# Ledger of designs, part 39: VHH binders against Radiation response metalloprotease IrrE (irrE)

Target 1, 256 residues: Radiation response metalloprotease IrrE (irrE), of Deinococcus deserti (c1cz84)
Amino acid sequence: PTALAAAKARMRELAASYGAGLPGRDTHSLMHGLDGITLTFMPMGQRDGAYDPEHHVILINSQVRPERQRFTLAHEISHALLLGDDDLLSDLHDEYEGDRLEQVIETLCNVGAAALLMPAELIDDLLTRFGPTGRALAELARRADVSATSALYALAERTAPPVIYAVCALSRQEDEGEGGGAKELTVRASSASAGVKYSLSAGTPVPDDHPAALALDTRLPLAQDSYVPFRSGRRMPAYVDAFPERQRVLVSFALP
Below, E stands for the ipSAE of ESMFold2; O stands for the ipSAE of OpenDDE; V2 stands for 0.75 times the mean of E and O plus 0.25 times the DockQ between their complexes.

## First folded at step 19 (VHH; framework vhh_gocatamig_d2)

Design p5 (from n7 with T106V; at its last look DockQ between E and O 0.79; V2 from the best seeds 0.00; counts 0 for: pae E 2.1 > 2)
Fold by OpenDDE, look of step 19:
Structure p5 (fold): chain B 256 residues (1-256), chain A 124 residues (1-124)
Amino acid sequence: as target 1 above (256 residues)
Amino acid sequence: EVQLVESGGGLVQPGGSLTLSCAASGFTFSSYILSWYRQAPGKKRELVAGITREGSKVYMDSVEGRFTISRDNAKNSVYLQMNSLRAEDTAVYYCAREVYYRTGKVYTGGTDYWGQGTLVTVSS
């Protein structure tokens, strides 16, 4: 666990250093620091992207959404950055092997991607402006042009107070019956700030009378004392900030 | 006129090998990504392999380690070496030209030309 944490920290440093030299954060600008590497878009089936160090090519699947492409690009850039750090690679090879090594590398590249697309200064600025709220989460996702889920993890990592973040959305109850199954609000993703031992599991239903549900229904942001709706049925008191966006609600639960 | 002409298809036994060729004409071959697709009866056409201008290669998971895509720019040709063929590899194989372009902040791309296809049948 310590080895992985150190590796993640190093990956963030690499990403931050790389990002600092970029003229922008758009797809084209993201490549600016990689001399001799060509960016190529092409159909790749189910694969999102690849870094080919032999041919010095980053491949991006042209058939996926632009937002996904951008994250994938950052991910592939992170591969390049990781491969350029001999010390990090050596440490990883000392600690991991086989499929586990590959998994760890992928994890690190995701960390790098997130750090590249969501710089610490951006997150800190948003936390300062909006607090650790659903709105902050929404703003981060929007400004960084990343998925709410990606933003959620990044935000949670840099949130000092005990907070749980969640992305909630309507899901069709797979009820077996013919009829238009009632849409239920459920947690799609959740992440907690450091030190918080609680998290909302994906699929956790949000009660209709919960502020998050109300926010979605009214399309108005809502902040109030309420609770964390755990799957177990436990209700933990929390100050809830719910920010509705499209068919989802971005939620923060401030814990006492 | 852009043309892609596949050849090399045929009947082969399981475990056998076959090499497909695609001869290209009517465009600057070296400037394009080339791909192989296949379509089995009753199934959707699927990407099998792609090769970039630089020689970077992409494969679908089911053919990884068995198939090899290559290109010869001097001959304006792309090839698909197929080893350890399986019944499930039975399909019409198509050569394709891939194109991508930037529109503002968005990159778009896809297949803009197809060959006529060549049938590969893997059967005992």
Scores: ipSAE 0.654, ipTM 0.890, lowest interface PAE 0.8, mean pLDDT 93
Fold by ESMFold2, look of step 19:
Structure p5 (fold): chain B 256 residues (1-256), chain A 124 residues (1-124)
Amino acid sequence: as target 1 above (256 residues)
Amino acid sequence: EVQLVESGGGLVQPGGSLTLSCAASGFTFSSYILSWYRQAPGKKRELVAGITREGSKVYMDSVEGRFTISRDNAKNSVYLQMNSLRAEDTAVYYCAREVYYRTGKVYTGGTDYWGQGTLVTVSS
């Protein structure tokens, strides 16, 4: 692992410790453990939020939707947690500077936000109950009240066996048709468990006869031997678990 | 009766400076968030800058580094110091009082009082 991997692990520890004391994970409950820091909602234009350590204020843009406010608050709490950890700060300043340091800090605060909203215990419980499946992905997104994409990354990170997860949805084809730009099922986001060397690019088309496409068409979960449909045209054998919901399908590809 | 009264607008050359003032009355000034908005011809009213009770400041990207919001709680006043003015800054500028409240598990915010506005024109 890298210095960045170590910093991410520490950020997740800080978030987990903070989260253990919370009465809930709604926007107001997220502030439960911070003494001497006030939460303020105000118009902020295009900025989502800010943490002001000088005035001890967390600012959240009052003009964005509640679910974005919630993630932003978790992100700003992570800033406060990071600034309160002298060892982590020292390690970051030893390793990074300038624009790269700022980029790393923002990355860490996103990691912290995800950990606050999706506790490791919740993820592990779902993996135990459902396995590393499309259903586990759907349940994580639902129970943590986060986007499927956020849940996908968190689930992949804690999945031990070799699995690729994907969120697939209809999107407009490049050869725009008359039906509002004819739509095909494509990968919207994907991530894989540790050690998997394969990637499944966003925009990759899902063939109409693939279990993911069939599950979406029938609105019924489907699990069977099939393949990973790489953009290159390669078809790598995999056990596919496809869980449809509304206008998308949440998929896992279990590799040998 | 809550009142917000802006002053200090006028005609200024590009690159010039103006200071806008907003005198507040009828409420506990130090307990509220104050903001400046502007509305250019044909455009929607947009946030320019805001300042919390504690003194934290927020700016639109296009004005950051050129504009400074400040407050003087003893004078019940909020100010907008505008430097390096551009033609695009031409607008009616409004002082506003911001509030937010919790409904269930979510927060919502809004402006509950506006000033009358003061015109700033940046032109040669």
Scores: ipSAE 0.505, ipTM 0.829, lowest interface PAE 2.1, mean pLDDT 89
ESMFold2 (binder alone), look of step 19: mean pLDDT 81; pTM 0.820

Design p6 (from m8 with T111V; at its last look DockQ between E and O 0.80; V2 from the best seeds 0.65)
Fold by ESMFold2, look of step 19:
Structure p6 (fold): chain B 256 residues (1-256), chain A 124 residues (1-124)
Amino acid sequence: as target 1 above (256 residues)
Amino acid sequence: EVQLVESGGGLVQPGGSLTLSCAASGFTFSSYILSWYRQAPGKKRELVAGITREGSKVYMDSVEGRFTISRDNAKNSVYLQMNSLRAEDTAVYYCAREVYYRNPKGYTGGVDYWGQGTLVTVSS
């Protein structure tokens, strides 16, 4: 495993240990484990939050939506956990420096935040109940109270069989806006389970006759043999599970 | 009874410096978050800098590296040191007391007391 993979594993372990003592994963419950660290909410302009180890303060922007505050708090808690682990911190400074070190630290704190908000046992329960499906993705986002994109990455990470997940939504055509509503269904985000060599790019169009488009149009879930609609035009056979909600479709592509 | 009184504004040439002061009374100063806002002609009032009870500091991107917020709890005062001033820093500067409240999913913040303001003009 790479140095980054080892660091991610350690960060998940730190997040899981912190989370084990919490009464829940809402914003107020996340603060339960903060010993010796003061939490402050104040306006912060465009910055979402900060961890100040010198003053032992976590700062959260009071001007952002509650869902963003919650994720930001989990992210800043992960900064505190990382800085409190001497071995992890030493390993990172041995391997990375400058802008790359900063990027890795931010990546690790997003990994920690995801692990804190979406415990492995929740993900495993949903995979057992619903399988690696669009519905499991929707339920994870709902139960963990996180964005569909955050749930997408967490679910893919723990899915053992070869599956591609996607969040698809309507977007405006980039060429022309004819008819005041020239929108098409496109991939907004996608991720695949371990070992899958295929991916869907953001912006990839979903054909009108695809199960994902039909599920959105009818507002009813669809599950059937179909294909992965790559941007190149390639159509790879897959079992598609499409779960519509609001103005989007949460999709899984089970590969042979 | 809560009062915030700004001073130190004036006319300064580009590249110059000023120190703004805010004298507070009528509350336990050391227990509050204090901040500076500014309102340029034709614009909304915007955050410039803030300082927590613990001393953590927040700056807008446009002033970071040029402005320094500080507090003196013994004098019930908060300060804004403004260096390398530019024409776009011209505004009325306000001292503010920040508060926040719990709501069901998170927290809501706001300013519950404003000072009267002090004018800073950066012009040749």
Scores: ipSAE 0.582, ipTM 0.865, lowest interface PAE 1.6, mean pLDDT 90
Fold by OpenDDE, look of step 19:
Structure p6 (fold): chain B 256 residues (1-256), chain A 124 residues (1-124)
Amino acid sequence: as target 1 above (256 residues)
Amino acid sequence: EVQLVESGGGLVQPGGSLTLSCAASGFTFSSYILSWYRQAPGKKRELVAGITREGSKVYMDSVEGRFTISRDNAKNSVYLQMNSLRAEDTAVYYCAREVYYRNPKGYTGGVDYWGQGTLVTVSS
């Protein structure tokens, strides 16, 4: 756990250093610091992207959404940054092998991507302005032009008080039967601040009378004392801030 | 005039090998991404493999390890070496030129020229 934490910290440093030299955070600007590497868009099937160090090419799937492309680009840039750090790479090879090493590398590249697209200063500013709220999550996603899920993880990592963030959206109940299954509000993604031992699982149903559901229905932000709706049926007291956006609800649960 | 002409298709047994060629003319070959697509009967056309100007390669999952795309800029040609062929590889294979350009939101584009295709039949 210590090795991974250190590696993540190093990736954030690499990303921050790289980002500091960029003229912007658009797709073209993101490549500015990578001399000799070509950015190429093309269809890639189910793959989002790849870094080819042999040919010095970053490939991005032309068939995915622009927001996803941008994150993928940041991810692939992170691959390049990681490969350029011999010490980090050596440490990773000392600690991890096989499929686990690959998984860790992918995780680190996601950390790098997030750090590149959502600088710590941006997150801290939003937390100061809006607090650890569903609105802060929405603003981060919008301003950084990243998915709510990506923003959620980054925000949770920088949140000092005990908070659970969640992205909730309507899901079709996979009813085995012929009939148009009722739409249910469920957790799509969740992340907690450091030290929080509780997790809200993806797929967890949100009750219709919960503030998050009410916010979605009314399309109005709602903040009140309520509870974390755990899949187990346990209801943990929390102050809930629910921010509806489009067809989803961005939620924070402040724990006592 | 831009032209892409495929060759090398035919009948082959399962487990066999075949090499497809595509001869290009009418444009600066080295400046473009080239790709192979295939269309099986009753199915949509799908990307099989792509190769960038720099030589970076992309494959669909089902052909990874069996197929190899390559290019020869001096000959204005792109190739698809197909090994360990399967019945499900039966399709018309098309050579394609890919073009992508930058817009304010990112990149857009796709195939702007197709070859006429060459039929590959894998059957016992």
Scores: ipSAE 0.616, ipTM 0.869, lowest interface PAE 0.9, mean pLDDT 93
ESMFold2 (binder alone), look of step 19: mean pLDDT 82; pTM 0.824

Design p7 (from m8 with T111N; at its last look DockQ between E and O 0.78; V2 from the best seeds 0.00; counts 0 for: pae E 2.6 > 2)
Fold by ESMFold2, look of step 19:
Structure p7 (fold): chain B 256 residues (1-256), chain A 124 residues (1-124)
Amino acid sequence: as target 1 above (256 residues)
Amino acid sequence: EVQLVESGGGLVQPGGSLTLSCAASGFTFSSYILSWYRQAPGKKRELVAGITREGSKVYMDSVEGRFTISRDNAKNSVYLQMNSLRAEDTAVYYCAREVYYRNPKGYTGGNDYWGQGTLVTVSS
């Protein structure tokens, strides 16, 4: 257990405590727990947002999509929560300084934002109802109104059995041969539950006869024994649950 | 009638300093976010700095540490102190009033009023 792991755990606790008092997790509801802090929207160029503790203002870039505004607000709330926790702040200053401290703080605020937008009780409910499946991943993204990638990492973190999750989508091959421009199904993002020794790297091609490819082609969910299609070509046995959405497929690989 | 009037532009050598002013009238100045934008020849207008009602400040990366925005609510004025000027700072500088409104999923924002601009030229 590193100092960073302990800080992440504390940040999740702060986010959970803050979230428990909220009427909802939409942009308008997120500020209810921070009395005395003004929310302001303004142009900020390439910067997404900021928290100013001296003036008690959270700033959000007014020129970005609503979904980015919501995430950025959760991130800035996490800054306010971190700065209000003297023990956490002291521990960070004891372990880190300079640019590294700033990087750690930003990492922690991303962790806090994810925890705020995807409460543990929601994730646990979905795992109970659907199991650690592509369907649970899809439901988490939908119910929490977050990206599939954000939901993937949050779901994997709370999954106890050995499972690899992936978001797969069509991408163009960049081979310069005349076969260029063909679309192939590849892993866009992946994460695994704690203790899983195997990794599934981004960009890994998914064979056309794999359940994930079939589910995307037919637009129907598919769950069956199959395999993890590693980049090396290795095929490790797994129970595959493939849940297609529009132009992508959300997949779980349950390991024996 | 809302008005924003910029002044203080001119010709200055690289490394020099200049202070821009924006005089506001026709609205409750202390209730609004004010910002400075600039437009270089052949370029799109871009944010330089902004300041909230509470005094929080935002800067573009290329000017942070060199420029300072400030406001004086008693004088209905916003200022931009520009130090260590470079040739790429050459532009017409505009004062703007920022506004935003709540909508079902978030907030919509924009600039509802602009000044006529003041030219800053940084050249040897």
Scores: ipSAE 0.432, ipTM 0.799, lowest interface PAE 2.6, mean pLDDT 89
Fold by OpenDDE, look of step 19:
Structure p7 (fold): chain B 256 residues (1-256), chain A 124 residues (1-124)
Amino acid sequence: as target 1 above (256 residues)
Amino acid sequence: EVQLVESGGGLVQPGGSLTLSCAASGFTFSSYILSWYRQAPGKKRELVAGITREGSKVYMDSVEGRFTISRDNAKNSVYLQMNSLRAEDTAVYYCAREVYYRNPKGYTGGNDYWGQGTLVTVSS
């Protein structure tokens, strides 16, 4: 766990350093620091992207959504950054092997991607402006043009107070029956700030009378004292900030 | 006129090998990404392999390690070496020219020209 943490920290540094030299965060700008590497978009089937160090090409699947493309690009850039750090690579090879090494590398590249697309300064600014709220999460996702899930993890990592963030959305109850199964609001993803021992699991239903559900229904942000709806049925008191967006609600649970 | 003409298909036993060729004409070959697709009976056409201008290669998972795409710009040709063929590899194989363009939302890619296809049958 310590080795991985150190590696993640290093990846963040690499990403931050790389990002600091960029003229922007658009697709073209993201490539600015990678001299001699060509960006190519093409159909890639189920694959999102690839970095080919032999031919100095980053491949991005042209058939995926732009948001996904951008994250993938950042991910592939992170591959390049990682491969350029001999010390990090050496450490990784010392600690990991085989499939596990590959998994760790992928994880690190995701960390790098997130750090590249969501700089610490941006997150801190949003936390300062909006607090650790569902709105902050929404703003981060929007401004960084990343998935709410990606934003959620990044935000949680930099949130000092005990907070659980969640992305909630309507899911069709797989009820086998012919009838228009009632859409249920469920947690799609969640992440907690450091030190929080509780986790809100994906698939957790959100009660209809919960502020998150009400926010989604009314399409109005809602903040109030309420509870974390754990799958176990336990209700833990929390101050809830729910920010509805389209067919989802971004939620923060401030824990006492 | 842009043309892509596939060849090399045929009947092969499981575990066998084939090399497909695609001869291109009517465009600057070196400027384009070329790909192989296949379509089995009753199935959708699927990407098998692609090769960029620079020579970077992409494969579908099921053919990775067995198939090799290559190109010869001097001959305006793209090739697909197929080893360790399986029954599930039976399909019509198509050569395609890949294109992509930037749009306001991002990048879109696709195929603008296809060959007529060559049939590969893997059967005992």
Scores: ipSAE 0.703, ipTM 0.908, lowest interface PAE 0.7, mean pLDDT 93
ESMFold2 (binder alone), look of step 19: mean pLDDT 79; pTM 0.795

Design p8 (from n7 with T103E; at its last look DockQ between E and O 0.76; V2 from the best seeds 0.70)
Fold by ESMFold2, look of step 19:
Structure p8 (fold): chain B 256 residues (1-256), chain A 124 residues (1-124)
Amino acid sequence: as target 1 above (256 residues)
Amino acid sequence: EVQLVESGGGLVQPGGSLTLSCAASGFTFSSYILSWYRQAPGKKRELVAGITREGSKVYMDSVEGRFTISRDNAKNSVYLQMNSLRAEDTAVYYCAREVYYREGKTYTGGTDYWGQGTLVTVSS
């Protein structure tokens, strides 16, 4: 875990350094920082892309939608950046092997892609404009054109006050013995700002009278004193900001 | 004027091998991406393997480790070496030329020329 955190930090640094020289973060702009690597689009069936270090080629599946091509390109650039950092690569091989090493490399390349697509200055601007809120989370996902989950982790990393962020959505309950599959609002992903010692587990139910549930039901943002609904049943006081977005709600829990 | 002509198909027993060839003419071969596709009876045409101008190779999961794509720019040819053949590999195999273009902020790609196909039958 400590080696993984250090590797993630280094990957973000590599991505940030690469991104600093780019004219933008669209697909064409992302390649401007790579010398001696060619970008090729071709049919790849169900594979999204690949980086071939032997031939110095990044391959992107020509048959998928542009937004998926963009994320895949950022991911493959991260492969190239990782492979070009001898110290990082050596540290990973010292700590991991086999299937676990492959999983860690893919995790790091997703971290790199997120850092490349969500520059720190964009995140800081949104925090300044909207505060550490569900609104800021929604704006980051929209402006960077990334998933709410990716935006959630990036936002939490740069939030100074003690805040838990969550993406909550309705899920189908599997217990049909009492007469049906009622939908239940649950936490799909969560992350907290640095130094927060509390965690909010994925799958945690959100009570029907919680501000997050009310915001989703009314389709109106809601901010008020309430609580973090831990799976254990503990209810820790927090200022809740809930921003509904179609079939989900983006939530921040500001802690005392 | 652009032509892709496949050869090397035939009947082979399971576990056997075949080499398919595709002779290209009417274009600057070294500037293009080449692929092999196949179409089994009643099924859609599917990508089998592709090779970039630089020599990078892509394979579908079901053939990786058994098939090898290669190109020889001096002979304007692309090849598919098929080993450990199985009954499910029975299909008409097509050589294809792939292109892509920048279209504003995105890229569009597709196959712009096909060969006539060569039949591979894997049967005991």
Scores: ipSAE 0.535, ipTM 0.847, lowest interface PAE 1.9, mean pLDDT 89
Fold by OpenDDE, look of step 19:
Structure p8 (fold): chain B 256 residues (1-256), chain A 124 residues (1-124)
Amino acid sequence: as target 1 above (256 residues)
Amino acid sequence: EVQLVESGGGLVQPGGSLTLSCAASGFTFSSYILSWYRQAPGKKRELVAGITREGSKVYMDSVEGRFTISRDNAKNSVYLQMNSLRAEDTAVYYCAREVYYREGKTYTGGTDYWGQGTLVTVSS
């Protein structure tokens, strides 16, 4: 756990250093610091991207959404940064092997990507302005032009008070029968601030009378004392901030 | 006029090998990404392999380790070496030219030209 934490910290430093020299954070600008590496867009089937160190090429799937492309590019840049750090690589090889090493590398590249696209200063500013709220989550995703899920994890990591964040959206009940299955609001992703032992599982239903559901229905932000809706049926008291956006609701649960 | 002409298709037994060729004309071959697609009966066309100008390669998972894409810029040709062929590899295989361009702060792209295809049948 300590080795991984140290590696993540190093990746954030690498990303921050790289990002500081960039003229911008758009797809084209993100490549500015990588001399000798070519950015190429092409169909890649179900793959999002790849870094080819042999040919010095970053590949991005041309058939995916631009937001996804940016994150993928940041991820692939992080691969290049990681491979350029001999000390970090050595440490990783000392600690991990085989499939586990690969998984850790991918995790670190996601950390790097997030750090490139969502600098610590941006997150801190939003937390100061909006507090640890669903609104802050929405603003981070929008301003950084990243998925709500990516923003959720980054925000949770930098939130000091005990808070659970969640992205909730309507799901079709796979009922086997012919009839138009009722849409149910469910948790798509969740992350908690450091020290919080509780998490919401993906697929957790949100009751119709919950503030998150009401916010989605009314399309108005809602903040009030309520509860965390655990899959087990347990209701933990929390102050809920629900921010509806499009067909989803971004939610924070402030724990006592 | 841009042309892509596939060749090399045929009947082969399971476990056999086949090499497909695509001859390109009417454009600066070295400036483009080339790819192979396939379409089996009753299925959608799918990407099999792609190769960049620099020689970077992409494969679909099911063909990784069995198929090899390559290009010869001097001959304006792209190739697909297929080894350890399986019944599920039976399809019409298409050569394609891939393009991408900058649109503001983003990029867009896709296939702009297709060959006529060559049939590969893997059967005992």
Scores: ipSAE 0.817, ipTM 0.951, lowest interface PAE 0.5, mean pLDDT 94
ESMFold2 (binder alone), look of step 19: mean pLDDT 81; pTM 0.812

